# VH-VL binders against q9umr5, part 10

Target 1, 268 residues: q9umr5
Amino acid sequence: SYKPVIVVHGLFDSSYSFRHLLEYINETHPGTVVTVLDLFDGRESLRPLWEQVQGFREAVVPIMAKAPQGVHLICYSQGGLVCRALLSVMDDHNVDSFISLSSPQMGQYGDTDYLKWLFPTSMRSNLYRICYSPWGQEFSICNYWHDPHHDDLYLNASSFLALINGERDHPNATVWRKNFLRVGHLVLIGGPDDGVITPWQSSFFGFYDANETVLEMEEQLVYLRDSFGLKTLLARGAIVRCPMAGISHTAWHSNRTLYETCIEPWLS

## First folded at step 8 (VH-VL)

Design pg4
Fold by ESMFold2, look of step 10:
Structure pg4 (fold): chain C 268 residues (1-268), chain A 122 residues (1-122), chain B 112 residues (1-112)
Amino acid sequence: as target 1 above (268 residues)
Amino acid sequence: QVQLVQSGAEVKKPGSSVKVSCKASGGTFSDYAISWVRQAPGQGLEYLGYIIPIFGTANYNEKFKGRVTITADKSTSTAYMELSSLRSEDTAVYYCARGGYDSYGYEPFDYWGQGTMVTVSS
Amino acid sequence: DVVMTQSPLSLPVTLGQPASISCRSSQSLVYSDGNTYLYWFQQRPGQSPRRLIYKVSNRDSGVPDRFSGSGSGTDFTLKISRVEAEDVGVYYCMQGTQWPFTFGQGTKLEIK
């Protein structure tokens, strides 16, 4: 009787990472059909986000068709950006709950614990130079790289985030907003001890200003102008903010208290 | 002064693989695109793919996907291109090239290696 | 893929005379950031290619000012105001706007 759940993984990730989440769903919502999409795993998760959106769209169409009463999305890390783009580009999606699990919804600007292992020295202040070029935009992290000190470059060169946020005008903006607003609930999950998402408030549509001071969702231009529907959703009571401290980036989908508090209530 | 020094010429049999190295010196390495281009005798330039070492993965021309592997070792400032299942048509000079930055942003092919002749015969 | 078409493919020129090489793309090379990612390379006989011009009209350091690039959208030109003996070789245009980035066929410049 429960709506099917579709799970979309993040950067450098695979479907196996969600085994505990699947156990929790089975315990609290027995009989729920849960599909963890096994696409763009490992290093393939660095493929351009529009390529990933297209591939995930192809995978979700038959699942949504079999469930005309609706589905839920649980989308982790980079996967939350893929899912938000899906909600915008699909005029026929039937998503009720979109659960964004520690996703960089307003972008990323920081050396992460993952990147420190790959890059011992800090790269964040210079990454804009290659990210805001056609060569860099062929990699997913550059698709949502958001350098607050080069906002003009971000606005013009971002091939993904600036578009799905409605920060740059484009002919599909009205249709994308309409499609996104068909979602039943937007559930935002994240926390200060994540260690990867920078600033962690990006998971709640917060982000740095030019002085690296975090402005919350309601202070962002995209909210104030209602560019893709955040203000409308909040006014409907459709945005749920569920912050939780003490959870590292790789532990969001394996913490039972988080599941019970932030995810379980939305899996009708 | 940035220099790209490639490994020496190779003669290979059909069906084998070749791995060409490209060592960068005299500059930084990790946040540039390192590109691989080949040129068959008497022919033009053909782009195989590129890697940005800080991301640890490459972007491949679909024409070569499945046969080409591009990697980088940041600790030695060395990029590698491996081409497998070699055919006679793969006989070419293989170049690596590194981009650079100007005041306006990133520019490709700022520096070129000397080229590595790979001959596939018998 | 964006197809890059050069003309002529062979260009014999008398020493001291001007030369002009055309490059046309199958799509606009203007990227969302307003830049046009069109490049020109020179390959002298037996040597690696060398970048001459980046982003349509910007000469690289050490490139003589007799070389100039121009154009917009889909039509681009490399000009040499007075050809010198050292200019012999093959000239390639390349687009860097849409992956896979692609080269033209090359134009062989020869002294008559």
Scores: ipSAE 0.812, ipTM 0.912, lowest interface PAE 1.0, mean pLDDT 91
Fold by OpenDDE, fold request of step 11:
Structure pg4 (fold): chain C 268 residues (1-268), chain A 122 residues (1-122), chain B 112 residues (1-112)
Amino acid sequence: as target 1 above (268 residues)
Amino acid sequence: QVQLVQSGAEVKKPGSSVKVSCKASGGTFSDYAISWVRQAPGQGLEYLGYIIPIFGTANYNEKFKGRVTITADKSTSTAYMELSSLRSEDTAVYYCARGGYDSYGYEPFDYWGQGTMVTVSS
Amino acid sequence: DVVMTQSPLSLPVTLGQPASISCRSSQSLVYSDGNTYLYWFQQRPGQSPRRLIYKVSNRDSGVPDRFSGSGSGTDFTLKISRVEAEDVGVYYCMQGTQWPFTFGQGTKLEIK
């Protein structure tokens, strides 16, 4: 029998978006129990990410308890951050594969067409003002807004990403790292044609430096310091990187080729 | 200069809803938080919630148990506060306020509306 | 929720004399960025509130220098060095560190 699959959606998303993914899983892995968590849908996905983490935790705990052999997580877009945090705070999770599907794992700093209604031209450069305040941090988008030109503000004001990354010292950093390292495999999926995740390399823990040059995962301080376990995971062969071109952000969960190449191998 | 102009006084029956508007002029609208605060007669100030218009949704004080809805129309630079299932205890002056930015970051309540008196009476 | 407690609630003052209002929070108001989001507001009779002080001690433009804010952690004070007739009104402290943001009860300043 196949391990249960838990799916977590992204920003402004819902369970309906994963109908194709469900079809693919059912076809290729018949009998798999797939649960698409229907929490924080639509505009509710703008709730603080820690609040979402708690909500999703309550939903996954019973599922994990019924699956002692382990479960797989497929977490899309913003959901990937939720899942990473979830695995960090849970000392007893049994996640075999954590599939991060086009997630801004190292944060977001972009005003692409998809988010144009949120980020008009030049908004990207100014969003730090509101996002790195108590008022802004009550919204999920600000929780992983990573302005490379305002690193100090990010490190000090980010109430979510900086913490789960271990970029800011906190009393739970060691424990969270330990918990996260319980994952069997971290499958990172994304691509250059995403159009939303900015930079797209964020899905692979790459990100801008102060000059907006994209650095790879291995060049990031979080990796070099192994602040939440990336270096350790890589060393034990637990990180899988699956880049794919030609896929827009809203199509990652609805592309058969992507599924067969990047997702299916890790659902056994 | 930035000005916030609120809609006029309202008299409502218990159980009904009221929607107060707050039109901003003299500055940008989308990237500032617009806060709603109320004050019952002879009482203190109470924070209802606030909206950052670019995000399209508001953050609410859970004390109101979902009775408050705050929205914003970027095209008209107008924020709205709707309170449903009105009670006599909801009788108050409702204020909107907008924040500002300085070299230290965002600061709320730089500008205030004139207030809107909402009276809930049978 | 963070509880903001002001004292006194009523403050009769003689013109020209100093005034002091205390505001205490139920928990530290220091945010992760190191700032303390404590605010003071003035509300004159029949008017909308007006921000006087932001982040403990920063005076807003147009606010006379006779107003000053101080404090740290959970204990804050608004001082008026020389009370004037125009200072009559209710003063509120507010914390903006933890949602929901909360106000003190208010202190009514009156002239004796």
Scores: ipSAE 0.925, ipTM 0.968, lowest interface PAE 0.5, mean pLDDT 95

Design pg51
Fold by OpenDDE, fold request of step 11:
Structure pg51 (fold): chain C 268 residues (1-268), chain A 122 residues (1-122), chain B 112 residues (1-112)
Amino acid sequence: as target 1 above (268 residues)
Amino acid sequence: QVQLVQSGAEVKKPGSSVKVSCKASGGTFSSYAISWVRQAPGQGLEYLGYIIPIFGTANYNEKFKGRVTITADKSTSTAYMELSSLRSEDTAVYYCARGGYDSYGYEPFDYWGQGTMVTVSS
Amino acid sequence: DVVMTQSPLSLPVTLGQPASISCRSSQSLVYSDGNTYLYWFQQRPGQSPRRLIYKVSNRDSGVPDRFSGSGSGTDFTLKISRVEAEDVGVYYCMQGTKWPFTFGQGTKLEIK
């Protein structure tokens, strides 16, 4: 039998968005038990990410307990960050494949059409003012806002991303790294035509430097220092990178070609 | 100059709901947090919650156990505070306040509304 | 929740004399960025509150230099060098470091 699949949604999302993904899984892997977690939907997805991590943890623990052979995680957009943190705080998880589906794994610094639709008056260059304050850090978007022009503020004020990345010292950093390294495979999915994740390379742990030049994963300090285990995972062949062009942000979970190429191979 | 104008005094029965408005003028609206605090007669200040309009949702003090709802209409630059299941202890002056930005970052409570008296009585 | 404790709660002062108000927090108010989000507010009779001091020691525009804030960690002080008649009212400290943000009980300043 196939291992169970757990799906975590993104910002302002719901379980309904994954109806096509469920269909694809059922067709190609009949009998697979797929659970789309219906937590922190809609506006509730703006709650602090650590709060979300705790809620999702309570939901996945019983599923993992019933699947001693392991489970697969498919985590979309903001959900990918939630899942990474989840695997960092759980010392007994049994995740075989962690599929990060177009997630801002290295943070977000975007002023895209998508953000303008949701936040028409938001300015990328000024969001740091509210986000890197106690008031802003109570919202999930600010928890992974990564302003390359205000790196000092990011490092000192980010209450989520900087911590799970090991960019700021934390007493649990070593334990979190150990827990995360329990994953069998880390599957990173994203692409240049996403239109929301900015830069799109963030889905592959790439990001801007101070001049807004995109650096790859291997050039990042978190990799060089192996602060949460990326270097170790890569060395043992546990990281899979699957870039795909021509896919918009809201289509990653509904595109058949993407599913067959990047997701299906890791559901066995 | 930035000004916050609140709605008028309210008299309510126990168990009912009240909705107070706070209209901002003289500046931008969406990028600043609007805070709501209340003050019972002869008592101190209590923080209810705040909203950052660009995010479209509010952060609440859990002490009120879901009785408070804070919303914002960006098109009219107006914030709202609704309190349900009213009790006599909810009798207070309710204030809205807006933050600002300086060279060091965000600072709250730069501007205050005039306050709205809400009386809950049988 | 962080508890803010002010002392004294009542402060009678002679005109022209100095005044001092203490504010203590139940835990450190130093945020991860190194800032201390401690604020002082003044509320005159029949008026809305007004912010006087932000981040421990910074005076707002229009606030007389007679007012000064100091302190660190968990202990903070608001001082008035020479009390004037217009200073009558209630003063509050507030922490903005940890949600939910909380106020002190208030200190009522009166003229003897």
Scores: ipSAE 0.924, ipTM 0.968, lowest interface PAE 0.5, mean pLDDT 95
Fold by OpenDDE, fold request of step 11:
Structure pg51 (fold): chain C 268 residues (1-268), chain A 122 residues (1-122), chain B 112 residues (1-112)
Amino acid sequence: as target 1 above (268 residues)
Amino acid sequence: QVQLVQSGAEVKKPGSSVKVSCKASGGTFSSYAISWVRQAPGQGLEYLGYIIPIFGTANYNEKFKGRVTITADKSTSTAYMELSSLRSEDTAVYYCARGGYDSYGYEPFDYWGQGTMVTVSS
Amino acid sequence: DVVMTQSPLSLPVTLGQPASISCRSSQSLVYSDGNTYLYWFQQRPGQSPRRLIYKVSNRDSGVPDRFSGSGSGTDFTLKISRVEAEDVGVYYCMQGTKWPFTFGQGTKLEIK
């Protein structure tokens, strides 16, 4: 029997977006119980990420309880951050594979065409003003906005990403690290043609420096300091990086080749 | 100079809905939060919620149990506050206010509308 | 929710004399960035509210230097060094640190 799969959607998504993924899983792993969590859909995905974490936690706890052998998480886009936080706050989770599907794991600093309906003008350079305030932090987008030119504001005002990354000291940092390290495998998926995640390397814990030069995971302070366990996971062979070109952001969950190459191997 | 102009006074029956508008002029619209507060006669100020137009959604005070809807039309630089299932206790002056930016970041309530009196009576 | 408590609620003052309004919060208003998002508003009779002070002690443009804000953590004070006739109205403190943002009850300043 295959372990249950829990799917968490991204910004402005719905369960319908994962219909192809469900088909792929059913075909290759028949009998798998797949649950696409129908929470915080559409505009509700703009709610604060900690609120979302709490809601999703309530939904996954019963599923995990019925699956003593463990479960797999597939978390898409913004959902990847929700899942990482979820695994950080849960001291008793039983997640085998955490599949981060094109998630801005090191944050977002871009206003691509995908978000232009929200950001009709180029506001990337100015969003720090509102995002790094109490008013802005009530919206999920600001919770993982990472302005490399205002790193001090990010570190001090980010109420979500900076905390789960352990970039800002907090009383739960050690415990969250311990909890997150319970994961069997961290599967990082993304690619250069995503067009939304900016930079796309954020899906692999890469990000901009102050000159907007992209540094890789191993060059990041969160890795070097092992602030949330990334270095430890890598050392024990628990991190899988699966980059793929030619896939747009909205196609990561509906590409058969991507599924077979990057997702399927970790659903056993 | 930035100016906020609200719609006129409203008289409503219990159970109905009211929608108040707040038009901003003299500056950019999308990057500033628009806050809505109300004040019952002879009472204090109450924060209803606010919208950051570029995000397209509002943050609400849960005290209103989903009766408040705040929206923004970027094309007309107008924010709206709709309150449904009106009751006598909703009788108040409703204010919109816009934030601003200074050297320290975002600051709320730099500019205020003139207020809109909403009377709920049977 | 954070409860903001002002005192006094009624403040009769003689012209030219100083005035002081206290505002206490039920929890610390220090945000993660180290700022304290405490605001003071003035509402003159028949007018919309007006922001006087932001972040505890910063006066808005056009606000006379007679007004000053101070405090930290949970205790804050608005002071008027010399009350003038135009200062008549209701004063509110507000916290913007934790949603939902909340106001004090208001302090009605009147001339004796």
Scores: ipSAE 0.925, ipTM 0.968, lowest interface PAE 0.5, mean pLDDT 95
Fold by ESMFold2, fold request of step 11:
Structure pg51 (fold): chain C 268 residues (1-268), chain A 122 residues (1-122), chain B 112 residues (1-112)
Amino acid sequence: as target 1 above (268 residues)
Amino acid sequence: QVQLVQSGAEVKKPGSSVKVSCKASGGTFSSYAISWVRQAPGQGLEYLGYIIPIFGTANYNEKFKGRVTITADKSTSTAYMELSSLRSEDTAVYYCARGGYDSYGYEPFDYWGQGTMVTVSS
Amino acid sequence: DVVMTQSPLSLPVTLGQPASISCRSSQSLVYSDGNTYLYWFQQRPGQSPRRLIYKVSNRDSGVPDRFSGSGSGTDFTLKISRVEAEDVGVYYCMQGTKWPFTFGQGTKLEIK
């Protein structure tokens, strides 16, 4: 009776990470078909995001075809960017709820916990040098790296984020916007204690200006120009914002209160 | 001064594997693309792949049908290239190279290793 | 893959005379950032390759000013205004715009 749910994981992740989320869905919505896509696991999550979008697209087509009444997406971390690109490139998707679970929707400008404990400090100020080159753009982290102090380089060199945000002209921008706008609800989840997504407001389409002051979604040029449909969705009442404090990046899919408050209501 | 020193020449039989090392001295390693190219006797250059060690994974040329593995050890500033299922046409000099940063951005192939001859014969 | 085609493949030149090597790509090498990732390398006999020119026309440090690069889009040229004995070797163009990055076949420069 419930729409099928498709789950898309993030960096260095696997389907096992969602075992508690699956339990919550089974308990509250018995009979729901839940598919956690087992693609680009572990280090394969560093593959170019367009390659990941292609692979995930092939996996979701048969699931959507079996569910003409619609499906829901739950997309975690980097996976939220993959899902947003899917919604843009698929002209026949039938997604009702797109649930973005602590995803860097406006980009990332911070050392991740993974990067900090493995590599020298102060990396974020220099990463633009290789990320905004053809060599760096072959890695997913660089596909959504957004250095607010080198926004000109970001706008011109990004092979993924600047395109799906409509920040750089491209021939598909109008079609991608139309496709994305077919979604029933955009559910944005994240919080100040995430510890990885930087700024954490990226999960709500907020981001730094050149002074590292966070501008909220409604102050962003991509919103004001409605470049991929955020202003239209908000005016339609289709954007749901569900911030929650006290949750670290790896705990979003294993917190029952978060599930009951922010996810469960949208799994019709 | 940055120097890239590669391991010595190897003679291999078809079907075996080879692992070539590339040690950087006099500089850093982790935030540069470390590239591997090869040159068959009397032939031009062919790009195998590269690693940016801070990301911990490599980007490969698909021509090698998954036979190439490129890794890096940041603690020793050493990159490795392993080529498996060797064929006679894999006979070549294998070079490593490191990029550099100029005042604005990234540029490839700033420093080259001396090359490692790998000979595959029956 | 982007195909890089050099001409000529063999270039005998009289000492002190100019030399010109052409490199053509199968698609534009202009990246979204406005840069053209076209490179020239020199390989002297028995040596590793050495970068001469980066991003079409910029000479690397220590490269004599008799070397110059030019071109745009898909057509590029390396010129040596007056060939010296030490210029003998093979010259390669390379594109760095679209992975896999690819080299031209090489142009063997020799003194006739």
Scores: ipSAE 0.735, ipTM 0.889, lowest interface PAE 1.4, mean pLDDT 91

